# Designs tried in a protein design chat: VH-VL binders against q96il0. Part 380

Target 1, 167 residues: q96il0
Amino acid sequence: APERGAERRDTAPSGVSRFCPPRKSCHDWIGPPDKYSNLRPVHFYIPENESPLEQKLRKLRQETQEWNQQFWANQNLTFSKEKEEFIHSRLKTKGLGLRTESGQKATLNAEEMADFYKEFLSKNFQKHMYYNRDWYKRNFAITFFMGKVALERIWNKLKQKQKKRSN
Key: E = the ipSAE of ESMFold2; O = the ipSAE of OpenDDE; V2 = 0.75 times the mean of E and O plus 0.25 times the DockQ between their complexes.

## First folded at step 16 (VH-VL; framework fv_ebrasodebart)

Design M18 (at its last look DockQ between E and O 0.39; V2 from the best seeds 0.62)
Fold by ESMFold2, look of step 16:
Structure M18 (fold): chain C 167 residues (1-167), chain A 120 residues (1-120), chain B 108 residues (1-108)
Amino acid sequence: as target 1 above (167 residues)
Amino acid sequence: QIQLVQSGAEVKKPGASVKVSCKASGYTFTEYYISWVRQAPGQGLEWMGWISAHESYTNYAQKLQGRVTMTTDTSTSTAYMELRSLRSDDTAVYYCARDQSYLPRGHDYWGQGTLVTVSS
Amino acid sequence: QAVLTQPPSVSVSPGQTASITCSGDKLGDRFAYWYQQKPGQSPVLVMYEDSERPSGIPERFSASNSGNTATLTISGTQAMDEADYYCQAWDSSTAYRVFGGGTKLTVL
């Protein structure tokens, strides 16, 4: 998760600042986002001689992190909103008020709430499927740029080696 | 050729709602997001929000939260933007634009714009 | 929330180089985009990913983005380049796009 990196940067030695999602992280990000985790960005280290291609890779990784955090923040908000709407609708159907006799917020029992959870899961299955597709496409784009950066670095090393042998 | 064709101009009274359509052609609609951007007369561009083609991801500008709803119909390759509780300062040209959230290409194709006039 | 500041206007002579700036806190940490809008027309993307040019945009358009400033540069400015120019970037705090206020380029 990105938040762990931010906390350690205050005390960590230099050189431990790079963030790159591994390929298995595509599977770990299916669950709902932790509101706390989505609010702490990772600070990416900027090398002194960063090439234009390296800059593009870093920016793509930063935007992908923010894109993902916002998706799960929105999903959490949608869950909370629809849960309250379901509760209010069922209380109205039963002729009950929004407050108990003690003034506390009225709720539904676990059996009544099971209908909501089943409906929400079914409704959001397609959203999560398309989110996973977009997440994989973003990781493909990041991998593509990583490959371009790797080739650039290899080419620069070969030019330096050829230059020194000729010189 | 890639095109986004929007619905015609609208004249509305304060408090009403408006729904603008944006029909896409010449590309795979389900691979892109649609952004909505408005421009008041003589003013700059204001981003309103975006929606993915399958409606799996929407994000609205904070200023408009609670008043705007964006939807799509993949069978007709059409995006919609509805703005409720209209005010006179909502008078603007409303644009749809193609957006690619997984490549940083920006808004590469725009609709022709739809003038919405809010007056009493 | 992020604010992208552009000069209201820039004037250049034909054939000279025009520079349009876009300033925002840590803007160089985000991709910057540039759009051209002529009167009565829809905007047209002229630069993306800080410095990339879409197909069909002349090579005299270039751009850079570092620190707090992105710059659109038009060399050999022509009368047809007279338009409003807008920068755009992602706002990391709200994860949505923001436009600059726009710059009117006049070719005198």
Scores: ipSAE 0.612, ipTM 0.823, lowest interface PAE 1.2, mean pLDDT 82
Fold by OpenDDE, look of step 16:
Structure M18 (fold): chain C 167 residues (1-167), chain A 120 residues (1-120), chain B 108 residues (1-108)
Amino acid sequence: as target 1 above (167 residues)
Amino acid sequence: QIQLVQSGAEVKKPGASVKVSCKASGYTFTEYYISWVRQAPGQGLEWMGWISAHESYTNYAQKLQGRVTMTTDTSTSTAYMELRSLRSDDTAVYYCARDQSYLPRGHDYWGQGTLVTVSS
Amino acid sequence: QAVLTQPPSVSVSPGQTASITCSGDKLGDRFAYWYQQKPGQSPVLVMYEDSERPSGIPERFSASNSGNTATLTISGTQAMDEADYYCQAWDSSTAYRVFGGGTKLTVL
């Protein structure tokens, strides 16, 4: 009995190539697109005198970024897998091999692929809706904390100005 | 009152599968994630993974990938964790825990735990 | 995968301050959470977001984060505080939740 090779469910390798920005960067750094998620990671700058609120905001942004990266990495992997399965299934149904006479990977025409895309989008519509909801809620929270940090910075600047006037 | 109620204890043979349920009440199920955590006898806590209430997002611990499946039923506000190909080292108390999806609040509510014993 | 290191045990006398540390690579970039677990019970969240207390947690519980070390502090430790304590943080590379090895707090 042929050992049915355990389909290694290609879990997106955990190795998000963390682009390390130059150590002397005083700004947020945007990395190249991740190979799995296709999202550009942001390396958040850490101020020397980071306030607790700024730190909270930074950590929240980082967590949200990782959440987002993982979602899209998994989604893209699923898409690629299902696309390949669709192509193989259709080629088999047509009695065509997986390779052309020239040795190239056999492909389906644009019309056939349109059916795949329609089906994939339909199947994943609800998933995308829920993702969008969660994404908006996360970003709303981030925006709220950004507002708080902005207010804190204004207040701190005002206090510093008052102290300078009193001296 | 927020409550997570898990299914009862299970005894399984090696190679079998177990499915543990976690019924949530007292909050809007769809606004939170469910995490699963296990604890072997006399050992620490081990995070297994989490699932969004609508199954739109899942994240499994690498060690358990391929063997664990998490699902939810929104109609009953119930989360399920299935662990396959059970081994003796899978003997543990399994906990479901609520996880906030929007804010980093940790696991604020826990189930009572389900003992799964894997014995030959 | 990120590893969180805790001391296996901490002992304190009643009324003294207990301090439990949790160290991990890049923990300063992540939120720390703390859980209390008593024998035969489910874990209870005692601290979240490094230093926030859930409702119902006594004020004697506090937490801080400095660099790559999170610290749970229990001031005026009571006999009822005897438990296992676990830190948790998300792994920035995988978004996994990672627990520390746990610390047994004994009140002598």
Scores: ipSAE 0.773, ipTM 0.911, lowest interface PAE 0.7, mean pLDDT 90
ESMFold2 (binder alone), look of step 16: mean pLDDT 91; pTM 0.944

Design M19 (at its last look DockQ between E and O 0.35; V2 from the best seeds 0.61)
Fold by OpenDDE, look of step 16:
Structure M19 (fold): chain C 167 residues (1-167), chain A 120 residues (1-120), chain B 108 residues (1-108)
Amino acid sequence: as target 1 above (167 residues)
Amino acid sequence: QIQLVQSGAEVKKPGASVKVSCKASGYTFTEYYISWVRQAPGQGLEWMGWISAHESYTNYAQKLQGRVTMTTDTSTSTAYMELRSLRSDDTAVYYCARDQSYLPRGHDYWGQGTLVTVSS
Amino acid sequence: QAVLTQPPSVSVSPGQTASITCSGDKLGDRFAYWYQQKPGQSPVLVMYEDSERPSGIPERFSASNSGNTATLTISGTQAMDEADYYCQAWSSSTAYRVFGGGTKLTVL
């Protein structure tokens, strides 16, 4: 019995796109879409005099981005796998090969694929709801800290103006 | 009071599977993740992965990918970790730990640990 | 895999300040966490988000994270602080949580 080669389940390499912005950048940079998640990573700028609150915000944003990248990488992998399985199953049921006479990968028609999409969305509906909930909560926290940082910056500017007036 | 209660010690043969349970109480189970951490005898802590409520999100350590499965039962507020194809080097105390999904609070509550011994 | 490096052991006299370091590539860009583990017990979170203390953790515990190094500081170290200490952070390369190798703190 030929040893069925253990299909190396292509685990989405957790490789966050190593997009490195130019060293002299004073701004957040948006990288190209990640090949697995299709999300564009953001490289956050680190100011020279970063406050503890700014640092906390930056780290929170980074962690949320990584969380989001991993979620979508896994979701896209699952989608691709299930799509392929669906196509293969349907072709087999039709008595069709996986390849056309021209050697191209056999595809299903738009109507058959619509059934797959509907089923996939239905199956993953709850998963997406919980993802959205968590995403909103994370973004709410980020927004809250953005507000705090904004207030801190205003306060620091006011203090500097007062010190300049006193001298 | 927040508590994580794990299943009892397990002895397994090489090649077998083990499933450890972690029952959570004292908080809203669906608002937190469960992380799994193991510790071989006399060794440090090793992060294995985490799972969100309703299994909507899982993240496994690369070293364990393909051998580990984490699941949750929201009706019983119980998390499960299954490790397959056990080896002698899988002998460890396995911990479940609570992890916040929204804020980086770390593992603030831990189970008591489950000793899994893999012996011939 | 991004490895967090800790000294294997640190010794301190009672009442002195203990410092445990955790080094990793771009660790300053991530939150660091610290856990205390006593023999035969589960780990206990002692510091989170670089410098925050959970409720019930004594004020003598403090932490910082800068550059590539996180530091746990225990001022006025007591005999009860003898334990293994582990740092934890997100890996910058794999987006996994990684523990340091652990540091045994001995109070002499």
Scores: ipSAE 0.781, ipTM 0.911, lowest interface PAE 0.6, mean pLDDT 90
Fold by ESMFold2, look of step 16:
Structure M19 (fold): chain C 167 residues (1-167), chain A 120 residues (1-120), chain B 108 residues (1-108)
Amino acid sequence: as target 1 above (167 residues)
Amino acid sequence: QIQLVQSGAEVKKPGASVKVSCKASGYTFTEYYISWVRQAPGQGLEWMGWISAHESYTNYAQKLQGRVTMTTDTSTSTAYMELRSLRSDDTAVYYCARDQSYLPRGHDYWGQGTLVTVSS
Amino acid sequence: QAVLTQPPSVSVSPGQTASITCSGDKLGDRFAYWYQQKPGQSPVLVMYEDSERPSGIPERFSASNSGNTATLTISGTQAMDEADYYCQAWSSSTAYRVFGGGTKLTVL
């Protein structure tokens, strides 16, 4: 397994390094877009010496990602459903079938589809406003905990420096 | 005095629907979600889904998808859960519970429960 | 769907420490919650976010969550602690938002 780690750590004992085996990443990584939400999931790295505060931050980030994925998956399904219903309704009003003579799915031109997009946005305006409010609140909370983790790491560095001087 | 007060017990026949209400008081209704949890007689708890107070976010347990609709009325601070096409195994106590919209605080306040009995 | 396994029952003498486990695949990667339910009553949240205690819950209640197992611990167990206890994995995903099967705590 190839070595991977936080090289040139000032706190590391001589001859010791962190190992990141080939089957295990030392970084968060971004997966392919989710089929339903179109969002790229983050696969979170869990370090061996994760503090309780670091663990809480990671879990909050993971939960917020899941919350966001579920919202957009639901919105994408609603968008697709309402788009098909709009097309079907407008084709019926024009006296046209659901499929062309070639068997292809009948559709509307870009100008006709603009009415759907305006209607969809209007109907969902307040839903997206409240989603954005909750998204910002979640990100503020995450940022707050990121600050707490940063302070914890500074404190640990100072304790390590104090131990070096006392030896 | 945070309180969730649910509608009274109901008896239904298979195939019918039921709509349970949950009136919230003592907090800002629009800042929280409402979860619905049911418990069949002698059984454990089953999470059914949740809804934001503005209906901007809903999510239902897969088992109930297509049969359940959750709604709210912000003017009365009331959440509703409607379960359609009732079956005998839907007999349960149905609880509403407050849920945090942006921090995972758990179900910190619960309604008193509504017994729904489905019998032929 | 995810499954959380709890022992069906745990018995303890008054004053002793009760330990109730909740096992699930990678449960330690999620927040775990604990609820107490007495007969004929609504559940009551007793622990949240793995190890946090709500106000009004006695300090004898504590919890942890790591690996595949969350544990609720009640030290100095009293007769009033006799109840059913449910763990819950928290998630916005419906596949992972589940309760354990419950544990009946008996104080002999």
Scores: ipSAE 0.621, ipTM 0.835, lowest interface PAE 1.2, mean pLDDT 84
ESMFold2 (binder alone), look of step 16: mean pLDDT 91; pTM 0.939

Design M2 (at its last look DockQ between E and O 0.45; V2 from the best seeds 0.59)
Fold by ESMFold2, look of step 16:
Structure M2 (fold): chain C 167 residues (1-167), chain A 120 residues (1-120), chain B 108 residues (1-108)
Amino acid sequence: as target 1 above (167 residues)
Amino acid sequence: QIQLVQSGAEVKKPGASVKVSCKASGYTFTEYYISWVRQAPGQGLEWMGWISAHESYTNYAQKLQGRVTMTTDTSTSTAYMELRSLRSDDTAVYYCARDQSYLPRGHDYWGQGTLVTVSS
Amino acid sequence: QAVLTQPPSVSVSPGQTASITCSGDKLGERFAYWYQQKPGQSPVLVMYEDSERPSGIPERFSASNSGNTATLTISGTQAMDEADYYCQAWKSSTAYRVFGGGTKLTVL
């Protein structure tokens, strides 16, 4: 089963910050891994004087995070469900029960489980290709808006200096 | 021209199932999600759930969890919504709508709607 | 579960400005969307991402989203604008889409 590496990349570095309460958070902060997706959510800071462009960037990052969490939560549940169904089907074909003599959940040998993993990966190969494409498109869009926000902040500083010098 | 064309109206008995199709054209089908939205007579819009065009992600409204299944067929650029154990209050117009890709554009294109009537 | 509240109706005279509100807890933290639906027709997207207008939608349509309230504004309202209007947002803690209850805009 290939490791999912694409979602670990982010162009904007996360800084270590002092934790603030959600009502008055001063910084983005990273929560614990979600039970179903295994992803760590980012809790985004909302400043008082957020520009429209800054609002779009923050909301785009939030939307992308939720999209990614939902994909992996769904994929993890599907994997677990299909794995149990595969094991149950193979045990039934062998005429075996779902539990061992000790009461533990019966499993299949490594060769039989390899059949499941190959079937699951083959069935889902195209889904993961499309997921990777969409993740990179989303990451590019977020990076692009981060650049636009940076330029906006530089422009606003220059505009303020021009106003002061015209006085 | 982007277009979503849905299957025709259906009349069903309580307890039956219905499967509505939504054929997409004019865009790259696998780059978008398809949302399903229904509207009971004289009522507002109710979001039912969505599916990625390549079936890598589904999310159903909690009210319908366990009764609804959404699928796609990428070779025909067609999305499907199946609603099981139909009740009289499932009588509605069922819409498919294209949903976001990498930017959150909302439901920018809609099918014509499919009337499903549940009566004995 | 998230709820988006809209007034059931709004009435305006032709040429005046109509405002339709959509209220929800922390709605300004999510993108808001607006749809127009005329009788017997499919909904049409009229505003997206809080304040963006799709091509083909007249400039008299505008929108905002801040705090707990999104607002659709139609300036110079015309008789053809008479329709039902629905707001929509994603919930902040889930990926579900939520529609408001709808607002009937009457131009008289």
Scores: ipSAE 0.496, ipTM 0.753, lowest interface PAE 1.7, mean pLDDT 83
Fold by OpenDDE, look of step 16:
Parts: structure tokens; sequence; C-alpha cells
Structure M2 (fold): chain C 167 residues (1-167), chain A 120 residues (1-120), chain B 108 residues (1-108)
């Protein structure tokens, strides 16, 4: 049995672009798309009087964002690799070189590429289902904490109003 | 009761591969990730990576990229960690640990550890 | 170099309060976790999400995170608390679970 060469799953390089927002930003900042994940990172503003609950929400959002960035970086790398392998294999089967006579990278037609996309989506369907499940659960948790923070803010505003009326 | 049970100690030569297993029980395996952590003799803890259920998501420490592979078998609720091209500095106790996928709960349950010795 | 810096050792007398610090770049943007490890044993989670205590962990264990420093506090330290303590946090931009270098707590 030919030793199925352990497919070196090229993991995405850990170099998620260190987007650094301006130091004086008083709001959340959206960075440019990351080169690997193509997702725009959000730098969350840290208020001076951040409540423990607000801090927890911010950290949860940050962790979820990083989790998502790594997932898509890896997925995009896998996609790119498999796409290239597909193109090479099809060109070889056709007796065509990897480059045209003009020196351009040989490409497949839209119909042939449609087969690749269908196969890739089919192969990764289950993976994407589980990703979506986890994504929804994380966002549900975030939304829940957003609700808690909103309630806390309302309560604090009410307390401040009462204190001003008593003085 | 939640339990992670790892495979027994291994002795390997340099250049060989080792595969450590971690059988999970007492919880829904598919709702958690498995992290792998190693500890060289007399040294601190080193995070190696994690894997989600059904291998839908893996994240490996950069230092180990290309040499480590993490897999899961959902039918047996077992996680596997394979480390290739072993070196003497890979001698360590290897731990599997549960990691929650939805909330930042840390590694709340650990395996008993597997000693891997790499010697010429 | 460990992304998270801990003192290599802390000594405390029985009944006194022990404090173990963990410092790292942007640690204030991440949750801190704390693990206890006794000789020949697996690590045990003692604190999560900066200040939350798992079930079964004594109330004498507490933790806080201020700026880029997390602190584990053990009030009324007992002989049984002698162990190595490790902090953990996510590394920015990589989602790695990075450990501190560990702190040996000695109860004298």
Amino acid sequence: as target 1 above (167 residues)
Amino acid sequence: QIQLVQSGAEVKKPGASVKVSCKASGYTFTEYYISWVRQAPGQGLEWMGWISAHESYTNYAQKLQGRVTMTTDTSTSTAYMELRSLRSDDTAVYYCARDQSYLPRGHDYWGQGTLVTVSS
Amino acid sequence: QAVLTQPPSVSVSPGQTASITCSGDKLGERFAYWYQQKPGQSPVLVMYEDSERPSGIPERFSASNSGNTATLTISGTQAMDEADYYCQAWKSSTAYRVFGGGTKLTVL
C-alpha cells in the first residue's frame, strides 16, 4: 500500500497582521483586511472607567475575533493550495504546461473551475457546519454579555439620577 | 465524571515519530476542543496546539508547525497528537487538556500525562 | 523568551497572603488563567477569566488583572498550597495559549 504521504497541512503562518490603531483613539477601530484571513480586525477601545462586565465583554470579543481570524487564515491557505493542485493536475492531464507560450500562468476554463469549487465545498461542508455552529454559539455568548452591559449601564444611570435628586 | 485518559509512556529514537492518544469521557466530546501541552523535565508548561471536534479547526504553535499533527476520532471520543522528526529536546511529559470552544474557561480538565523519551 | 513573565519563586509563611504576578504585553486585552501543579501531577485550573474560580477551588484563591499584569492571590496560605503556579493567556494575533514561566510557591 503506497504510504499516503502525510499531507503536510501547511498551517497559515501565525503572522496575523498586527494592526495598531492610533494611540489616541477613543473608539473601536477597524483595520485593513488581514492578508491571510481577509477579515478586517477590530481594535476594541478600552475606556478609562471600564466596568468588570465591560472588560469581560471586550476580552470575549477579542478572543472570538482571533479564533475567527485563525480559522479563515487556515481555510484560505488550504483553499489556495488545493486550487493550485487541481489546476496543475488538470493541465497535466490535458498535456498542457503550467505556462502558456506567452509565459503566462496557464489557467482552466470556468466550467473546469466550477468542478473544483463544487468538490471543495462538498469536501469542506461538514467542516463549515461545525465552524458555523461554534461561531453562532460564540456570538450568542457575546450578545448575552452585551445585554448585561446594557442593563448595567441603565442601572448606573438611574443610580446617578437618584443621587442627584437627593442632593 | 469527566476524565481524560492518555496512552502509556513512549521511548523513541531521534528522527522517529510518536503518536499519543487521549480518550475523553463524561462529557459531550464534540462541544469542546482538545489542547496539547508539554513539559520538559524541570521546565515549565509549553502549549503545543489545539483541535476542535471533527478536525474542523486546528491551531498549532509556530515552533511545532510541520512536525505536529492533531486528530480526533469522534466515534471513540479520542484525540491524537503525532509529533514527527523527534529530537532530544522533545523529551517531555505530554498532556491533553479540555478547552471550551464557546467560552474562555481555560483547560479545566487534564489527562494524566504521557512521558515521551527521545534517546539515541 | 516566555511571552508572560512570572517571578521564579515566592515564599510565604503559613497563614500569610501569597501574591504571584504575571506580566505580558497586552495582557490587559486578554483573559488570564491560573494553574496549580504539584510535583508529579497534572496541572489544575485554579482561576479563569481573570478572576473566576472553578468549582472545588478554595475561596482563599483569588485573582485580578490590572493593566498588563495579572495577579494570583492566596489568602491564608496553607502548606498544601505549595506548588508551581502558571499563568496563561492568549497571545495577540495568534490565538496561542501561552504559559508564563511558572512560579514556585514555597510555604515556610
Scores: ipSAE 0.790, ipTM 0.916, lowest interface PAE 0.6, mean pLDDT 90
ESMFold2 (binder alone), look of step 16: mean pLDDT 90; pTM 0.929

Design M20 (at its last look DockQ between E and O 0.41; V2 from the best seeds 0.63)
Fold by OpenDDE, look of step 16:
Structure M20 (fold): chain C 167 residues (1-167), chain A 120 residues (1-120), chain B 108 residues (1-108)
Amino acid sequence: as target 1 above (167 residues)
Amino acid sequence: QIQLVQSGAEVKKPGASVKVSCKASGYTFTEYYISWVRQAPGQGLEWMGWISAHESYTNYAQKLQGRVTMTTDTSTSTAYMELRSLRSDDTAVYYCARDQSYLPRGHDYWGQGTLVTVSS
Amino acid sequence: QAVLTQPPSVSVSPGQTASITCSGDKLGDRFAYWYQQKPGQSPVLVMYEDSERPSGIPERFSASNSGNTATLTISGTQAMDEADYYCQAWTSSTAYRVFGGGTKLTVL
C-alpha cells in the first residue's frame, strides 16, 4: 500500500507582512495587503510621551489586528484548499483532466462555482457568526479605551491651561 | 467555581499519538479560548497553540505545526489536544489554560496538567 | 523566533524587593504577562496587561513595561514567593505567544 504522503497542511505561515513604516512617521501607517489574510496591516504610531492609557490602547489595537490577520489567513487558506478540491472532484466526475488541451488549468463554469460558494458559505456560517461576535466585542473594548484616552487628553490640556494662567 | 480538569497521565511509544482532554466548568465555554502549554521535566513553559470557541480558528506554534491538532466539543465544554509522531523530547506535562477572546487577560485558569511520557 | 530573555535565577532576602526582568524584541509593543509556578503545581497568573493584578494576588506584586523590557517587582518578598516566574508576550513577527525561559526566585 503506497504510504499516502502526509499532506503537509500548509498552515499559512503567520508571516505578518514586515511592512516597516518610515522611521520619521508621526502617523499610523497602512501597509500593503497581507499575502495570506489580504488585510492591510496598520503600523501604529508611538508618541514620544505616550501615556499608560494610550499605550494600553495601542497594544490592544495591535493584538486585535493580529487576531484578525490570523483568522483571515486561515480562512483564506481553507477556502483556497476547499475550492481546489471542489474543482478537482467536479472535473474528475465529468471525466475531464485537470488541464485543458492548451495546458491551462481547467476551470468550472460560473454556475458550478456558484454551488461551491453557496456550500462554503453555508458550511462556514456559524464560524463567521462567532468571528463577528468576537470582532464586535474587541472593537467595543477598543472604542471604550479610545474614549478614555480622549478624556485623558482633554483633562491634560485643561491642566496645562490652568498652570499657564497661574504663572 | 471555574475549573479545568485534564485527563490522566499517558505513556506512549515513539511514533504514537496522544490525545489529552480538558474539561472546562464554571464559565461560558464559548466566550473563551483554550491554550495548550507544555513543560518538559526541569524545563520552562512552552506555548503550543490555542483554539477559539467552536473551532473558529486555531493557532499552533510553528515547531509543532503538522503534528498538533486542537479541537473542542462545545456540548461537553471539553477541549482536546492531539500530538502525533511522538518523540522522546515530547515527554512533558501538558497544560490546558483558559484564554480570553476579547481582552488580553492572559491564561487566568489552568488545568492540573497531564504527564505524557514517551519511552521506547 | 522572538525569544523572551529572563535571568535564570534571582536571589533576595526576606523583606527585600525582588526584580525579575524579561527582555524581548518589540516587547514594548505587546502586553506582558507573568506567571508564578511552584514545584509540582500549575502556573498561576500573577500579572496581566503589563501591570494589572488578578484578584487574589497580593499588592506586593507589581509589574511594569519600559521599552523592550518588562519587569516583575515583588516588594517585601516572603518565603512563600519562592518559585519559578515566567514572562509571556506575543511575538512581534509571528503572532505566537512565547514564554520567557523562566527565573528561579530564591528567598534566602
Scores: ipSAE 0.777, ipTM 0.912, lowest interface PAE 0.6, mean pLDDT 90
Fold by ESMFold2, look of step 16:
Structure M20 (fold): chain C 167 residues (1-167), chain A 120 residues (1-120), chain B 108 residues (1-108)
Amino acid sequence: as target 1 above (167 residues)
Amino acid sequence: QIQLVQSGAEVKKPGASVKVSCKASGYTFTEYYISWVRQAPGQGLEWMGWISAHESYTNYAQKLQGRVTMTTDTSTSTAYMELRSLRSDDTAVYYCARDQSYLPRGHDYWGQGTLVTVSS
Amino acid sequence: QAVLTQPPSVSVSPGQTASITCSGDKLGDRFAYWYQQKPGQSPVLVMYEDSERPSGIPERFSASNSGNTATLTISGTQAMDEADYYCQAWTSSTAYRVFGGGTKLTVL
């Protein structure tokens, strides 16, 4: 299945971007980055005569994409929250406020921020290992259903070929 | 033999916290997620969130974000749900349910439920 | 925010077919799940993946999901089927599981 579509017509309003899948397509399409996860979604083709097995595969792929997008959206929020908590904690240890005298948000120097990044990556190393395991397990399940669909299509082609010869 | 056994009923005052446990047995705990679902008296089921067994993936219902924390202990095959800043409308039966992370099986096994009563 | 709408109640006579609907925008693009809950008991999964039946669930339970509506069908309804029934789906907007409001099935 191609990763990117050919027929493009964008009618999105000024200042707002909207994905608009092509009107006629027999292929999956790659959309713009998701706002929260920064991942590009696949927009799945729905054939008019979709079999029950093909429908299950499509729904499984859709759920897997959303499962993955939600994970990374959550990681982005956790990163932002823990970054602010780290800054707040270190400013209090130094006897400083959360804002400068001018009202701007107080920050830490680059060396202090490097401590945060190292700590965050260390804490989240195992989380990402288990995410990768779950991601691969979902892809194995999808591959299994892809195989079942492929066999179903071969069987249907053989049945049609046999019907054509026998009338 | 798959079982989810929850901690006993609790009575709490408004503003307190509650922590409900859910001990799993009869399956490989680290291969599944645990969802938490609550049901107020006379009301329907409300999904609260899920957590993977390694705490690598946690997802809370927006309504509860900031008040709920879910954790696990893989050494005891136990999941926990803590709800803070309790209000009277948090009175409900709280269920844990197994949730399959890589197959669309739904909530196939449920705990017996834990009644949490919040009274002033 | 996704909403799954169910009728509050459905009544059937024993032996007749009960039909419980669950409506949601593009629900047919998602897997639908159904749960049975009897008074004082935990919910029990009765249908998954739109139309699959777990082992131990009687063959009289079936389900479908297309368009905006999923439907749980109980043929030859028995008194023991009297319960609350909930649909559930994974919502695309937040990737959360969402339950319908529930349907009380009465067998009279």
Scores: ipSAE 0.624, ipTM 0.830, lowest interface PAE 1.1, mean pLDDT 84
ESMFold2 (binder alone), look of step 16: mean pLDDT 90; pTM 0.936

